VHH binders against p49116. Designs and how they scored, part 321

Target 1, 238 residues: p49116
Amino acid sequence: EGPLLSDTHVTFKLTMPSPMPEYLNVHYICESASRLLFLSMHWARSIPAFQALGQDCNTSLVRACWNELFTLGLAQCAQVMSLSTILAAIVNHLQNSIQEDKLSGDRIKQVMEHIWKLQEFCNSMAKLDIDGYEYAYLKAIVLFSPDHPGLTSTSQIEKFQEKAQMELQDYVQKTYSEDTYRLARILVRLPALRLMSSNITEELFFTGLIGNVSIDSIIPYILKMETAEYNGQITGAS
Key: E = the ipSAE of ESMFold2; O = the ipSAE of OpenDDE; V2 = 0.75 times the mean of E and O plus 0.25 times the DockQ between their complexes.

## First folded at step 19 (VHH)

Design E23 (framework vhh_7qbe_3; at its last look DockQ between E and O 0.91; V2 from the best seeds 0.76)
Fold by OpenDDE, look of step 19:
Order: sequence, then structure tokens, then C-alpha cells
Structure E23 (fold): chain B 238 residues (1-238), chain A 119 residues (1-119)
Amino acid sequence: as target 1 above (238 residues)
Amino acid sequence: QLQLVESGGGLVQAGGSLRLSCTASGNDYAMAWFRQGPGKEREFVASISRSSSYTYYADSVKGRFTISRDNAKNTLYLQMNSLKSEDTAVYYCAADQSGSYRSPNYDYWGKGTRVTVSS
């Protein structure tokens, strides 16, 4: 009936761990990533349509698209995160592992390509000058993707995705009226998200924190967290 | 919290030019200039997107004012040409955290710099 997203869903403010260490260690990277992940999940939870799908469907959706949401979050928060610095640090850590012969050549290539794709995607989004509204709608489009296997309520999910797309279209037409092809340029970036490995993302950003536990396995817990707990994780409070 | 500091204001003759600057403590914002003349409400002047790809101008200043930014210097500019007496105002720098250069609301504001155009 009403719009899928409101102005409250446009706000996406990431608070970085403080203080920033002189050397970006694995803990700092993982903590930063975790905050972004929590912020992304909290954002999803804040959408009434998301809540309307029920816990089981919500969990399934997030499990299917968390990497894409996270990546969009990286792009959106690239400046505040100093993402280039973080990625460089990750590369440096990988170099150490390489020197210690801990990784196969093929794996190294895969990981490096993934890092490159992440950087390229974020750069492309920066180049497009994507604003917070557009990010919110893009995240919604990604979140409400009906094409993932094993989903229930696919008709409703599709409906929500269409709403997100329509609202984005309306926003772009209104805000960027002089740029006729902006919507197309924005949407064409979404396929790049599907090319990125969730496993590699997990390894790069979360291994030091979750150990052998998968993001997939903790998503239900994140989604069940209380709001106060979310805020604590996002701001680093408590 | 973002800090904004305007500079460059002063007295200028009608037909003259002036360039305002706004130094920001960050650059990941859509930026805008507003102004408030004597006895008038604050009004929009110009805005610019994060990467300067998009700009927007009030009709009253279109063709005369140019908004630009240097993200390396965290500085926003307003080049004002062909100044008129009606351009007399306190000019404010503003930033939108959402990054929308056409947002109705801006999150951060400077203290303003005074521009006086004499006839």
C-alpha cells in the first residue's frame, strides 16, 4: 500500500572502531566488517515489508544475499571505512601467507581477483556518484530477490522488489532528470555483485573473528538481536 | 560530526565577482550553498554531488554562479560573477550525509560568510 522505503531507511551510518590502529590488524578489519554486517542486517530489519515476510523467509533472504548487501555497504561506506587502506592491509596479510606457502597458486589468484573486483565495484559506484537513496533502493532490490533457490513467498518478494525498482526509478527521474540513462547505469552494476564469492568475502573480512563459524550460520542470531544490542554493535558501545 | 567553515565574503561592487570557500572536515557529502538576505528567509543557491558529477542551481543565480569542489582539499567553492545588490546575504555552506545533491534537508551547516554587493 505505502512505499517500500522511507527516509528512515536512507540513513546508513557506519561507526568505525576507535582508535584506529597504526597497523590495520585482522581484529580491526573483522570488527569493522562485523559492524557493517550488523548495520546491514539492522537496516533490513527496519523495513516493514521485510518483517512481513516472517522470520523463516527473512532468514532465507538474508542468507542468500548477505554478501551482496555487505558489498553494497562497503561501497557506500568506502570513505568512512578507508576501504582502500583496509584492502591494502588485507593484501599485505595475504602476502605474508603467500610467503609462508600457506595458499595454493590458484587460491591466491582467486582471492586477489576477488579483492580487485571489490575495489573495482566500489570505485565504479563512487564514479557513478551513487547517493544514499539510490543505495537504499539498490539494497532493497538485492534483498528482495525472488530468484534465490529455496525461498518461500516468492510472489511477495517479487512484489517488494518491483516496488523498490519503481521507487528507485521515480527517485532517479525526479532527482537526476537531466541524466536520462542514470537508472540503467545504476542497475547494470548489480550483476557484478553476483559474481563475487561469499566464501572469499567471509574469509577476507570475518575469519579472524568468527573462526570456523560461517556468516550463514550466525545470520539467524543477528536477525534476532535486540535493537539495543544492534546499536551497541554498530557504535561499539558496551 | 562534520565541521564547515565559510570564507571569502566581503564587500563588492555590483557587476563584480567574488569566490567563496567552505572548508569541511570531510568530503563524503553532497554539498550546497544557501544564503539569507536581510529580512529574507534562507534560500537555496547551489548544490553539488560528492564527485561533482551533478550540480543544481537556483534560477536566480543560474548562469552567474558556479559551484565546485576540491575533494583533495575538502573545500567547496562558489564562484559568483555579475553580482547584484539582491545577492547581498550571509552565505552558508551545507552538507548532506545521504549524498543527495537535491535533498530538501541538509545535516550540517556552517556559520556563514557575509557578502555585500553595493550599487
Scores: ipSAE 0.811, ipTM 0.912, lowest interface PAE 0.6, mean pLDDT 92
Fold by ESMFold2, look of step 19:
Structure E23 (fold): chain B 238 residues (1-238), chain A 119 residues (1-119)
Amino acid sequence: as target 1 above (238 residues)
Amino acid sequence: QLQLVESGGGLVQAGGSLRLSCTASGNDYAMAWFRQGPGKEREFVASISRSSSYTYYADSVKGRFTISRDNAKNTLYLQMNSLKSEDTAVYYCAADQSGSYRSPNYDYWGKGTRVTVSS
């Protein structure tokens, strides 16, 4: 059996809307997030192991884990994305909503806690100097999680996850051979991804589309899109 | 899109020291130095991770050369001590977009700076 991922799956290049406005706004944030979402979905569907599971299983897996993939993407692309600036702009938009009494106090607390958890996760990944190979394997571990409810082919999904874990271990041991604890430090960051709320992610990054966008509802259509349509969404070209 | 410009090469006597610099247009890369001596293949010298937490050296330079970087200035350095005639080469700055400091391939290359060590 060949490797789970190839070098094409290590490449993960996000192109930002150009030019960056002097004052970030909802449209810039939503366009940036949409590009990352489509890049992440394109990445997942390009994996031969993922393709082998079939359409229904593909849709179920992505519905279960899209927010975790998106969050790993935010961490991986934090510098090119200027994520700290985007999060500051989101906090400013939340302050405007507070002044206009558009959100309840409980909701505001939930959203601010989520932003803090996201910042903490991204900072911890930057502190570890996680590289693109490691991100690719972490995304595969997250994608091929067999413990989500309602999945079919659970044993095959588990085999793919174990393969991703083995390939990550081999990579880290070869590349970081003098850092005995690196694999353990990386793996203990993964549970934090389950703390990220998909509905808050939609609120923070995707409310610039018409109405509230349910990413769950559009995932089957995203996974079936033609390559040209994908490239348009990833780059923002019409 | 990353641009790399080396400087600091020159003529130096054996046993001497020289410091190379490489100015980059960004810092979100693992970076490395390579060299190519007369009539030889290009060879790896040293590499450094994005945060400087990890460095790696070819055996031939270990203990004599030190790689470092200043991310605020987008600059990579190579401090070369105890220079030998064998160190005579064109030195190239390289960068890897994946961020792996032990990458088998580098995406971006400078045009090089010449170092000549006289015996």
Scores: ipSAE 0.621, ipTM 0.845, lowest interface PAE 1.7, mean pLDDT 87
ESMFold2 (binder alone), look of step 19: mean pLDDT 84; pTM 0.866

Design E24 (framework vhh_7qbe_3; at its last look DockQ between E and O 0.87; V2 from the best seeds 0.00; counts 0 for: repeat SSSSSS H49, pae E 2.7 > 2)
Fold by ESMFold2, look of step 19:
Structure E24 (fold): chain B 238 residues (1-238), chain A 119 residues (1-119)
Amino acid sequence: as target 1 above (238 residues)
Amino acid sequence: QLQLVESGGGLVQAGGSLRLSCTASGNDYAMAWFRQGPGKEREFVASISSSSSSTYYADSVKGRFTISRDNAKNTLYLQMNSLKSEDTAVYYCAADQYGRYRSPNYDYWGKGTRVTVSS
């Protein structure tokens, strides 16, 4: 019994690598994205309902939804990350690849369309002024999605998702009581997350500007990582 | 820890204008102005989202006060026009770390700047 999320699950503070380089490079982009990924995974791990599903189910669930969580994290942290600057640097790299005939035109078109969709999603979330509580509940809704193939315990996952939906509704009605349609406007943004390609996200943010790092393969290690090790590796805090 | 420093308070005649500033040590916050008049409880004045796209005003100041911010300078403003004697108060800058421009509680507070509206 009790709420699905507590105040400890709302805090989502991304610390950027310091200092910001005068010219963005692949190392800075990858480290920034890695910090967001680690923050997102440890956020999920901290939820008692998630812990209750068991380690194998946890790993499968995060593998299925990590890109949606990461994309919500990008939207939530877009200002502190200077995401528009990062995406502009990536676009410049892709344009140079076209001139050098290093990548096919079809692949570059696919990647550019993904960047456009990501920018549109982040802009739409910013226009709604989604707050940290709302982001936490939206992340819980996408985390506890029973629709992904290969999941076990889908009935329990569905119950947790319904609880996240109820808590978001109660929160929005309490906090923004004069804005009767706020919940509906927020929820209508979620389908766009399914348009985001996990393999393109990996190429954009995790293996330099183009290339692949298997996030699926590292998720079990991130989820097992001790809190002290996580703090020391990313932020230097204990 | 976010630091908030208000400035721009002073003495002004009724009907006049005054602009308050609040310098912040960071910019990823929803921010607000509150005030506390002599012998009164602290009351909400206005708030603004981190993106500046959403604002909210107390009924007592709507149409007379304008909240704004310059995120490049990490500065929050309150433009106060058509001042009345009841606007006399210590004005406080506040910030919500969760981005709630309709926050029930604010996490960071400045020390305040005094505004006195004389007849």
Scores: ipSAE 0.388, ipTM 0.728, lowest interface PAE 2.7, mean pLDDT 86
Fold by OpenDDE, look of step 19:
Structure E24 (fold): chain B 238 residues (1-238), chain A 119 residues (1-119)
Amino acid sequence: as target 1 above (238 residues)
Amino acid sequence: QLQLVESGGGLVQAGGSLRLSCTASGNDYAMAWFRQGPGKEREFVASISSSSSSTYYADSVKGRFTISRDNAKNTLYLQMNSLKSEDTAVYYCAADQYGRYRSPNYDYWGKGTRVTVSS
């Protein structure tokens, strides 16, 4: 019927914890990541089409794609987050663990490769000069992915994804008419998201706050949070 | 709300150079320079993406002006070389909240800095 996304869905403003510590500790990193996660979930909830899928389907959908959404959020908020600094801090923390012989060589390699992939992805998105509209549509495309196992209402999800794709196409054609292949260049970045491990992302960004609790397990609770509570988490208020 | 403050304007002789600066309260915006000459409408000068990967110039300033930014300093620059009398204007810094460096409309504007090019 109407458009999948409106201008209200384009705004994606992350508020960082304040003050920024001189040394980026695990708590700061986790808090920053949590705010981004909450912002991403709140964004998803704000989409009427998402709401139309029902609570169970919504939960399943977010569980399937939270890592991709989070990663897109990292890319989009890379500057405000000082993502490079955060990643460097994470690496430094890992180096300490390495020195203490707490990680296997294979695990170290996996984690470092993941960090590299994150950095490269974000750099690639920055290089492409992805704007807020494009990010919004990309997130929608990722969110409404029907190819995840265990999803219900896949036909409807597919329709929403197609709608997101079409709206993105229209936007890019209108906004960047001189760049004929921009849409293709943007879309070709999406596969990189699927190559990233949600487990490693969780360990890098969330272990300090959630402990042994998985992001998967808390997603239903996040999605059920009241708007005021979302705002509190996003802004650090409360 | 993003705050933009221009500086660097002044009097310069034709053929001379001047560098404008715009300090922003944020660094994740697409930024642009506009100018408004006496009795003229505000016109686009140059724009730059948030990552500095892309720049765009008005035909009238191509080859003479360079837009750049230092995100660490939250500062936008406009290097103006080979200045002409026609470049006389109040120069405004602008920002797009959606990161569109080629946006037709910018959301935030500075108060402007005056550039006067004398013959």
Scores: ipSAE 0.376, ipTM 0.736, lowest interface PAE 1.2, mean pLDDT 90
ESMFold2 (binder alone), look of step 19: mean pLDDT 84; pTM 0.861

Design E3 (framework vhh_7qbe_3; at its last look DockQ between E and O 0.82; V2 from the best seeds 0.79)
Fold by OpenDDE, look of step 20:
Structure E3 (fold): chain B 238 residues (1-238), chain A 119 residues (1-119)
Amino acid sequence: as target 1 above (238 residues)
Amino acid sequence: QLQLVESGGGLVQAGGSLRLSCTASGMDYAMAWFRQGPGKEREFVASISRSSSYTYYADSVKGRFTISRDNAKNTLYLQMNSLKSEDTAVYYCAADQFGRYRSPNYDYWGKGTRVTVSS
């Protein structure tokens, strides 16, 4: 059996909407997020092991882990996205909603805590200087998680996850041989992803674009969408 | 395509100091310094991760050279102290597109800046 990931799976380049507005409006944020989501899903789709699981299982996996994949993507693309600026803009928009009494105090706290956790996670990943290979393997580990409810082929998924873990271990040992604990430092960041609410992420990044449609509901369509088709849609909407 | 331009090279006396700079068209890269002396193969000098959290040095320059970066200025630096004649070389800036400060091979290279240490 060949490796789970190849060099082609390491490249993860996000193209931002152009031009960048002087003021980051909801549309720009949502479009940027949508592009990242698509890129993440397309990345998953490009993995032979992912394809081998079949369409139903693939869809179920992505539905289960899209928030985690998206968050890893945010961390990986934080620089090109100017994520700190985006998050600041989101907070500003939330302030307006607060003034209009559209959110309860408890909800405001939840949302702000989520933003904080998101920023903290991304900052922590940046400090660790996670490289492209490590991100790829981490995404694979997250993608091939067998512990989500309702999954089929859990044994196969587990095997793929183990393979991802082994390849990551080998990579880190080979590349960063002087840093004995690097692998551990990286892996201990993964639990933070499970603490983040997919609902809040959806509200923050996608509500302005998809309205009342859930990410969960559109995942099957995105997975079937061609890259060229998606690019045409996002460019046309700009 | 990332562009790298080295500067700061020149003539310096043994025991002296010199600071090299590398201006990059982008800073979302792990970066490194290499050097090639007369009649020698290109050799690794130092590397630095994207956030500067990690640095690595060749044994020959450890304790004397310091690699640093200013991402806001799109600039990589190499502070060279206690220079020796053996440090005479063309110094090259390099970048790894995947953010590996321990890269097996860097993707982008500058044209180099010459450092000459006189005895």
Scores: ipSAE 0.866, ipTM 0.937, lowest interface PAE 0.5, mean pLDDT 93
Fold by ESMFold2, look of step 19:
Structure E3 (fold): chain B 238 residues (1-238), chain A 119 residues (1-119)
Amino acid sequence: as target 1 above (238 residues)
Amino acid sequence: QLQLVESGGGLVQAGGSLRLSCTASGMDYAMAWFRQGPGKEREFVASISRSSSYTYYADSVKGRFTISRDNAKNTLYLQMNSLKSEDTAVYYCAADQFGRYRSPNYDYWGKGTRVTVSS
């Protein structure tokens, strides 16, 4: 059994819509987030181990973990995306919605706490200077989680997760041999991903131009897309 | 393509100091300095992570050289103190596209700036 990931799975380059508008708007935020989502799904489906699990298992895994993959993508691409600026624009938009009496006080508190936790997570990852190889393995650990309810083939999923963990360990020890605690510091960041709400992520980044987007409903179609159509969605060309 | 341009090289007396600069077209990279002395292979000098949280130095320069970066100015620096004749080399700025501050290979390189340390 060869390596879980090859060098082609490490490259993760997000291209933002251009030019960046003078005033950030819902269109720009939603297109930027959509590009990241499609890049993340393209990455997942390109992995031979993922392909080997079969279409029903693939759909179930991605439905269970897409928000964690998306959140890792936000952290990895935070500089390219100017994520702090996007989050500030979202906060301003939420305040307008409050003035229009669109959200309850409890919901507003819940959403603001989520934004704060997201920023905290991204800052902690930046402080650790997580590299592209480490992100690729962290995404694989998140993708191949056997703990989600309703999964079949959980034994094989667990084996793939253990392989991702082993490959990350070997990589970190080889690359950062002077820092014996680096692996532990990286891995303790992962539980925060399980606290991220997919419903709130949809509200923050995908409530847009025409109606609300249900990521669950489109995942089977995203996973079946041809490479040329995928590339169009990632770059915004269509 | 990332562009890297070194400056600040020159002639310095042994025991003296120099500061090298590397102007970059972007700074979302782990970055490093390398050098190549006369008749020698290119060797690692120092590296710094994207956030500056992590630095690493070759044993030959520890305590004498300091790597730093100013991401707002798109500039990487190398402060070189207590210079020795063996520090004479062409110094190169390098960047790793995957953000590894301990990269086994670098993807982008400057053309170099020459440092000569006279006895």
Scores: ipSAE 0.763, ipTM 0.902, lowest interface PAE 0.8, mean pLDDT 88
ESMFold2 (binder alone), look of step 19: mean pLDDT 86; pTM 0.878
OpenDDE, look of step 19: ipSAE 0.865; ipTM 0.936
ESMFold2, look of step 20: ipSAE 0.687; ipTM 0.871
ESMFold2 (binder alone), look of step 20: mean pLDDT 86; pTM 0.877

Design E4 (framework vhh_7qbe_3; at its last look DockQ between E and O 0.80; V2 from the best seeds 0.76)
Fold by ESMFold2, look of step 19:
Structure E4 (fold): chain B 238 residues (1-238), chain A 119 residues (1-119)
Amino acid sequence: as target 1 above (238 residues)
Amino acid sequence: QLQLVESGGGLVQAGGSLRLSCTASGMDYAMGWFRQGPGKEREFVASISRSSSYTYYADSVKGRFTISRDNAKNTLYLQMNSLKSEDTAVYYCAADQYGRYRSPNYDYWGKGTRVTVSS
């Protein structure tokens, strides 16, 4: 019954906190990351196929894939966010913590490896010139993953994922008709998303924001937010 | 909103060359050139992806025109060689917000720069 995504689902505009601070700080990074998280979850909510699955299924899907959606969002918005600058500042802080011996050596190694994987993923997506339509379909493929434990309606979820894959294929073949292997090159980047740790993402981008509560725990609330309330949290003024 | 300002237009004799520039307030877009000749509809000339990995040209300009970009300088270029009287037009810089190098619709447009090819 019509396409999985329409043009309204392709728009993905991140606005950064204002005013821009002279120096990057934890508050600016956390606010910027929170805006991307909210944008990503409300993007998922806007999809009619997602709404058709019901509230419990919606929550289960987003809990399972929020870090993958967030990572795709980081890659898509890397220029607007100045992501390379943010990651460099985090690396510098970690190196200072090593000199002061404030963190476990094993934890620091895990975090640095995660940063490296994130940088490589974002660079690979930029090198491929992934466009906004392709990002929308990739996010849909990630969102409608039927293989998570405890899901209901897995047959319907699988059909939605297949539809997203077909729509991506049709789009790529029409728009990049002289590049026969583009779809394959795009799709082989997706497994890297499964290597991203939600625990480390919370530490890097959401330090202190959640307190003793994980992103997993707040997802049902974010999915129920009214548009006006959501805009107020994004901008603080609207 | 994204701002696009073309420059480099002027009068040139047939067979000559001209280089157009478009200064942009940001370069995180797929970009292109269009033109509108006297009494004609606006037509596509060339386009380029954000990284320059993909380019596309109208048949009428293939082999004579070259599109390029310098993202560090926020500038798009059109090198126009072997100019013909038919190339006389106002040339427009355009950008696609979604990064499509062969976009059916461009979202941002410059005011244009005039190119006149005499004789």
Scores: ipSAE 0.647, ipTM 0.860, lowest interface PAE 1.3, mean pLDDT 87
Fold by OpenDDE, look of step 19:
Structure E4 (fold): chain B 238 residues (1-238), chain A 119 residues (1-119)
Amino acid sequence: as target 1 above (238 residues)
Amino acid sequence: QLQLVESGGGLVQAGGSLRLSCTASGMDYAMGWFRQGPGKEREFVASISRSSSYTYYADSVKGRFTISRDNAKNTLYLQMNSLKSEDTAVYYCAADQYGRYRSPNYDYWGKGTRVTVSS
């Protein structure tokens, strides 16, 4: 049995596309997002418990929570990504669309609110100074969520989630013993992830790259990628 | 790899003040100060989280020392007030790669700056 996560699961290093353009274009944004997405999925695949669920269950699980994982990844990698700059660029691109009357007022509002929520969430996580271990456990808790519809092996998923929660609790208690309520402060941020639209996230970060193809549809392919291919996508090497 | 360079050390009289600086090649780290006195083991002094939201102090320096950082300047500070002879040590800047301001083991270390408090 052993622990759900090991030290190998704590490292979460995103490599940004190089060179960074003077003007953050849609391609750069999409490439950056794609690398983060791949990194997140590769991370999930690296967890023995995740592997134990089987390919079908794994696919369903990731399909259900990819937006949450991605968002946690954004928060964790916000500095490396210059997320504020990326979001500002996205807003600027949207402004052009707005001026061209390509979007309805309601849609504009939804998209802008989503961007605000993303920024707010990332800022809140930064303010809490969530560390790499905590992020790893939070991602595990999000990943092993049994409350998504259509999942198989829900009992096992629940068990893994509980294990993640317990390990996080132990870690926080050990590392931040003087802060009695740190665990609670961290966990209460998770609901914010469920408020975010996967569709809008997909539109903002991936539309320029995948076009009309959904993240949902490509997840099975990503999860079947060989490790070398993952590394290539994550680092941009080869 | 993160580079850390301490400065600001020197000779100061007991009861005096001194401010140490640590210039970092990057600031996306939880950071801390350690010190090693003559014939003593290296000991924790203070730590600060990436956003400065959290600080932690050794009991021996609590109320006298203040750790702070300016991420825009890539600099960590240690304001030392009411210095005592016991504070004489080489002071080291350290950083944790995982962002733990309560790190059990910091990954990056400076070369240190010497502080001497005379009676």
Scores: ipSAE 0.855, ipTM 0.931, lowest interface PAE 0.5, mean pLDDT 93
ESMFold2 (binder alone), look of step 19: mean pLDDT 86; pTM 0.885

Design E5 (framework vhh_7qbe_3; at its last fold request DockQ between E and O 0.93; V2 from the best seeds 0.85)
Fold by ESMFold2, look of step 19:
Order: structure tokens, then sequence, then C-alpha cells
Structure E5 (fold): chain B 238 residues (1-238), chain A 119 residues (1-119)
């Protein structure tokens, strides 16, 4: 029954807001992150296997894994986003919050540890030179995870994840035949994604988006809105 | 569209050395060198990953050629030592948009620079 992903699912091109400000601010960071989130949701929605699971299952899967997809997107797009500069700006804003006593010491420590983990994850992915095909399959593996609570059709989700794993294996073996251990090096990076807190990701990147509304609550709207806009763009109507 | 401009080609005596450069309008790509000799098909020479963590060489140049990159200067290099007459070719800089240092094909190509190795 054909491949899980086609070449159309490998292209992942993030466009940054223009113009880039001389000093990065909360609004630029939030708009940049929102574009990455939107791109990640569009990518997931475009997969025939994802479409086949039905809308309730789709929403549940994305709610469970959006932070992992977003984190993989940050790693994949770190250069075009200037992610290291964004993280440095966030650290500076946190230091100002300490001086003004706006956050608890425990929360600040937790947030700084998260930033360190995120930077280390992105650096490890860059050092491995993960390619666009590999990122697409890694995203599919985290998307089709059957072990999230509350999922229906977990048997079918597990089969899709196994198919993604098989296709990644075949791809790496064919493309990087001289590097016997490349697949293993890539796969051992995945557990770090489960250490990333969606709550802290929202605080770091999305505070200016909708105020108190969580990403979890807006996912159904993002998944529906893009379908209608996408269909209009295919016909050339504007 | 990514622009790639090779330089450093020329005439060199067998056993000599030559360094090719490729200036790129962006460096967030896996990159490589190819060459095409007279009456031959274009062949792979060497490739390098975005971070320089991985390199790969054709058997015919292994141990004699070194690929490197300086991302801050937007340049790719090919250091060619112990040159032989069979290294005579037009050398092309190439880039893969998906970051594959072992790409089966490349998306962007330079115009080439000619290297002639005299007996």
Amino acid sequence: as target 1 above (238 residues)
Amino acid sequence: QLQLVESGGGLVQAGGSLRLSCTASGMDYAMGWFRQGPGKEREFVASISRSSSYTYYADSVKGRFTISRDNAKNTLYLQMNSLKSEDTAVYYCAADQFGRYRAPNYDYWGKGTRVTVSS
C-alpha cells in the first residue's frame, strides 16, 4: 500500500517575518514561532495516512505531539530562524525579569534548564547533519506515536509508526551506505523530545500569540482553517 | 535561487597542487564537487555536510583531495594534491537543498572551472 511519505512531504520551507528588527522582541519571536507551528500542522495534515485516521484522531494525535513536532521544526530551521539569537534574546529578557522580581526563582531555574536542553538538542541534530528526508521521517515517527493516552485506533497508529521507521531505515541504508551506525545515532536523539515541556515552550515562544489560550486549545482550528485556505490556493483563486 | 561561482582553476604540472574555491550565496546546504573530463560523463569527486562533520570522496581522489568549507565566508574548497593527467576536467560546485551529503543528485550547480594537468 505505497509509501507513507512522498517527496512532497520532504519540503519544509519556513519564511520569516519581514523586516527582521534590529533588536529581537516578543512580537517577532511569537510570529516566527507561529509560522513554524502552522507549517508543522500543514505538514502533518498533508499526509494521507494521517487523513485516513479521521478528524477526532487527528486532533488527539497533534495535541499529544505538537511540542515534539515543533522542537524538530526548531532544529530543522535553526539557521533560517537564527534560533541561537532568539534564545539569547529570551535569556536576556529572563534576566530583566529577575531584576524586576516578576518570576519565581524556581520557575526561572526550570525555564533556563529547558533552554539549555533545547539548545543541546538542536546542536546535536546539527552535528549529525540530519537531512530533510530524515527530518520528515522523524516527524512521522513522533506524530504516529501510539503510546499517548486517550488515543483511538492505536493499532493502526502503531502500524503507521512502524512503516515510518522502516522507510527511514531503507532511506538511510540506501543514501548513507558507508555509515553503518547513522540510523542508530539518529534514533538515540528522539528520547530528548519527551523531556521538552509544552508549557515552557508556550511561555518561551507563544506568550504574545493569544494571551492565556493554550496551543492545545487552538489546534482543532488550525487543522480546519488551513484545509479551506489550501483548497482555495490550488484553484488559483485569491 | 542559490548562486555558486567556482574559481581557482588553471594549468598545473603533474604532481602539483591546486586549490579550487566556490563562493555561494548561502551555505545552509550539503555541498560537493563534480568533474567532467573530455568525452566523459560528469562524475562525483567529493562532498561535505552542512556542519563539516561528514565528508565523502570518490575512490579515484581519496587521499589526494580534501574538501572543506568555511560557512562564515560562504565558501567551499577543494584542495587537490598529487595531481595526475586524468584529473584534467571541468570542476563543478554543487549543492543539495535537502542537506544530504550523499545526495543521488544535486539541485544547484555552478558554471564550472577548468583544470588542466600537463604531463
Scores: ipSAE 0.770, ipTM 0.902, lowest interface PAE 0.8, mean pLDDT 87
Fold by OpenDDE, fold request of step 21:
Structure E5 (fold): chain B 238 residues (1-238), chain A 119 residues (1-119)
Amino acid sequence: as target 1 above (238 residues)
Amino acid sequence: QLQLVESGGGLVQAGGSLRLSCTASGMDYAMGWFRQGPGKEREFVASISRSSSYTYYADSVKGRFTISRDNAKNTLYLQMNSLKSEDTAVYYCAADQFGRYRAPNYDYWGKGTRVTVSS
């Protein structure tokens, strides 16, 4: 009945681990990524429409779109994260793995292409100067995507996605009325998210902390965390 | 909290030029210039997006003023050319935390720098 998102859903502040090491090690990268992931999940949970879908559907949705949400988060938090530096560090670590003959040539190519896609996507978003409201709506559109296999309540999910799209449209028209094509420029970036491999993302950002535990397997636990625990994770207090 | 400090104001003759600077403690913001003339309300002058990809100007300053930024130097600029007496005002630097170069409200403000254009 009311809006899908409120002003409370626009704030998306990532707190980086402190202190920043002289050399960005795997632990720092993974910790940073984990905080972003937790922040993204907490954000999703803060949406009443998301809660209305129930735990099972919520889990399925997040499992389907966590990579896209995470990627949008990377783009949104690129500056505070020093994302370019992180990606460079990841490449350096990858070089070490190459030297140790741990990866096939094909895998190396896949990983490098993925890193390139991530950087390109984030650069494109920066160039578009996507604001906090637009990011919130884009994340909502991604979150409430009914076209993932195995989802239940697809009609309701679609309704929420449409609502997100409409609110974004209204926001852009109101805020950037002189830029007639801004909405189109923003939305045309969404397909790039579907080109991102969740497996490679997981390998690049999370392997150092979770080892063989998949993001998919921990999502239900993250979604069940108490708010205080979320706050502790994103601020480093816990 | 973001700190903004304006500088570069002064006395200039009509038709002259002046360049204002705003030093910011952070640059992850859409930023803008506002001004308040004598007996007038504060009015929008110009704004610029985080990456400088987008700029916007009040009609009264279009073609005369140029807003720019150097994120590496944490500085926002306003190049003012062909100044008029009507441009006399205290000029304020402002920033929007959500990155909106067309923000309805700005969150952070400087103390202002005075520009006086003599006829």
Scores: ipSAE 0.885, ipTM 0.947, lowest interface PAE 0.4, mean pLDDT 93
ESMFold2 (binder alone), look of step 19: mean pLDDT 87; pTM 0.890
OpenDDE, look of step 19: ipSAE 0.869; ipTM 0.939
ESMFold2, look of step 20: ipSAE 0.758; ipTM 0.900
ESMFold2 (binder alone), look of step 20: mean pLDDT 87; pTM 0.890
OpenDDE, look of step 20: ipSAE 0.868; ipTM 0.938
ESMFold2, fold request of step 21: ipSAE 0.752, 0.744, 0.730; ipTM 0.896, 0.895, 0.886
ESMFold2 (binder alone), fold request of step 21: mean pLDDT 85, 86, 86; pTM 0.878, 0.880, 0.880
OpenDDE, fold request of step 21: ipSAE 0.883, 0.883; ipTM 0.946, 0.946

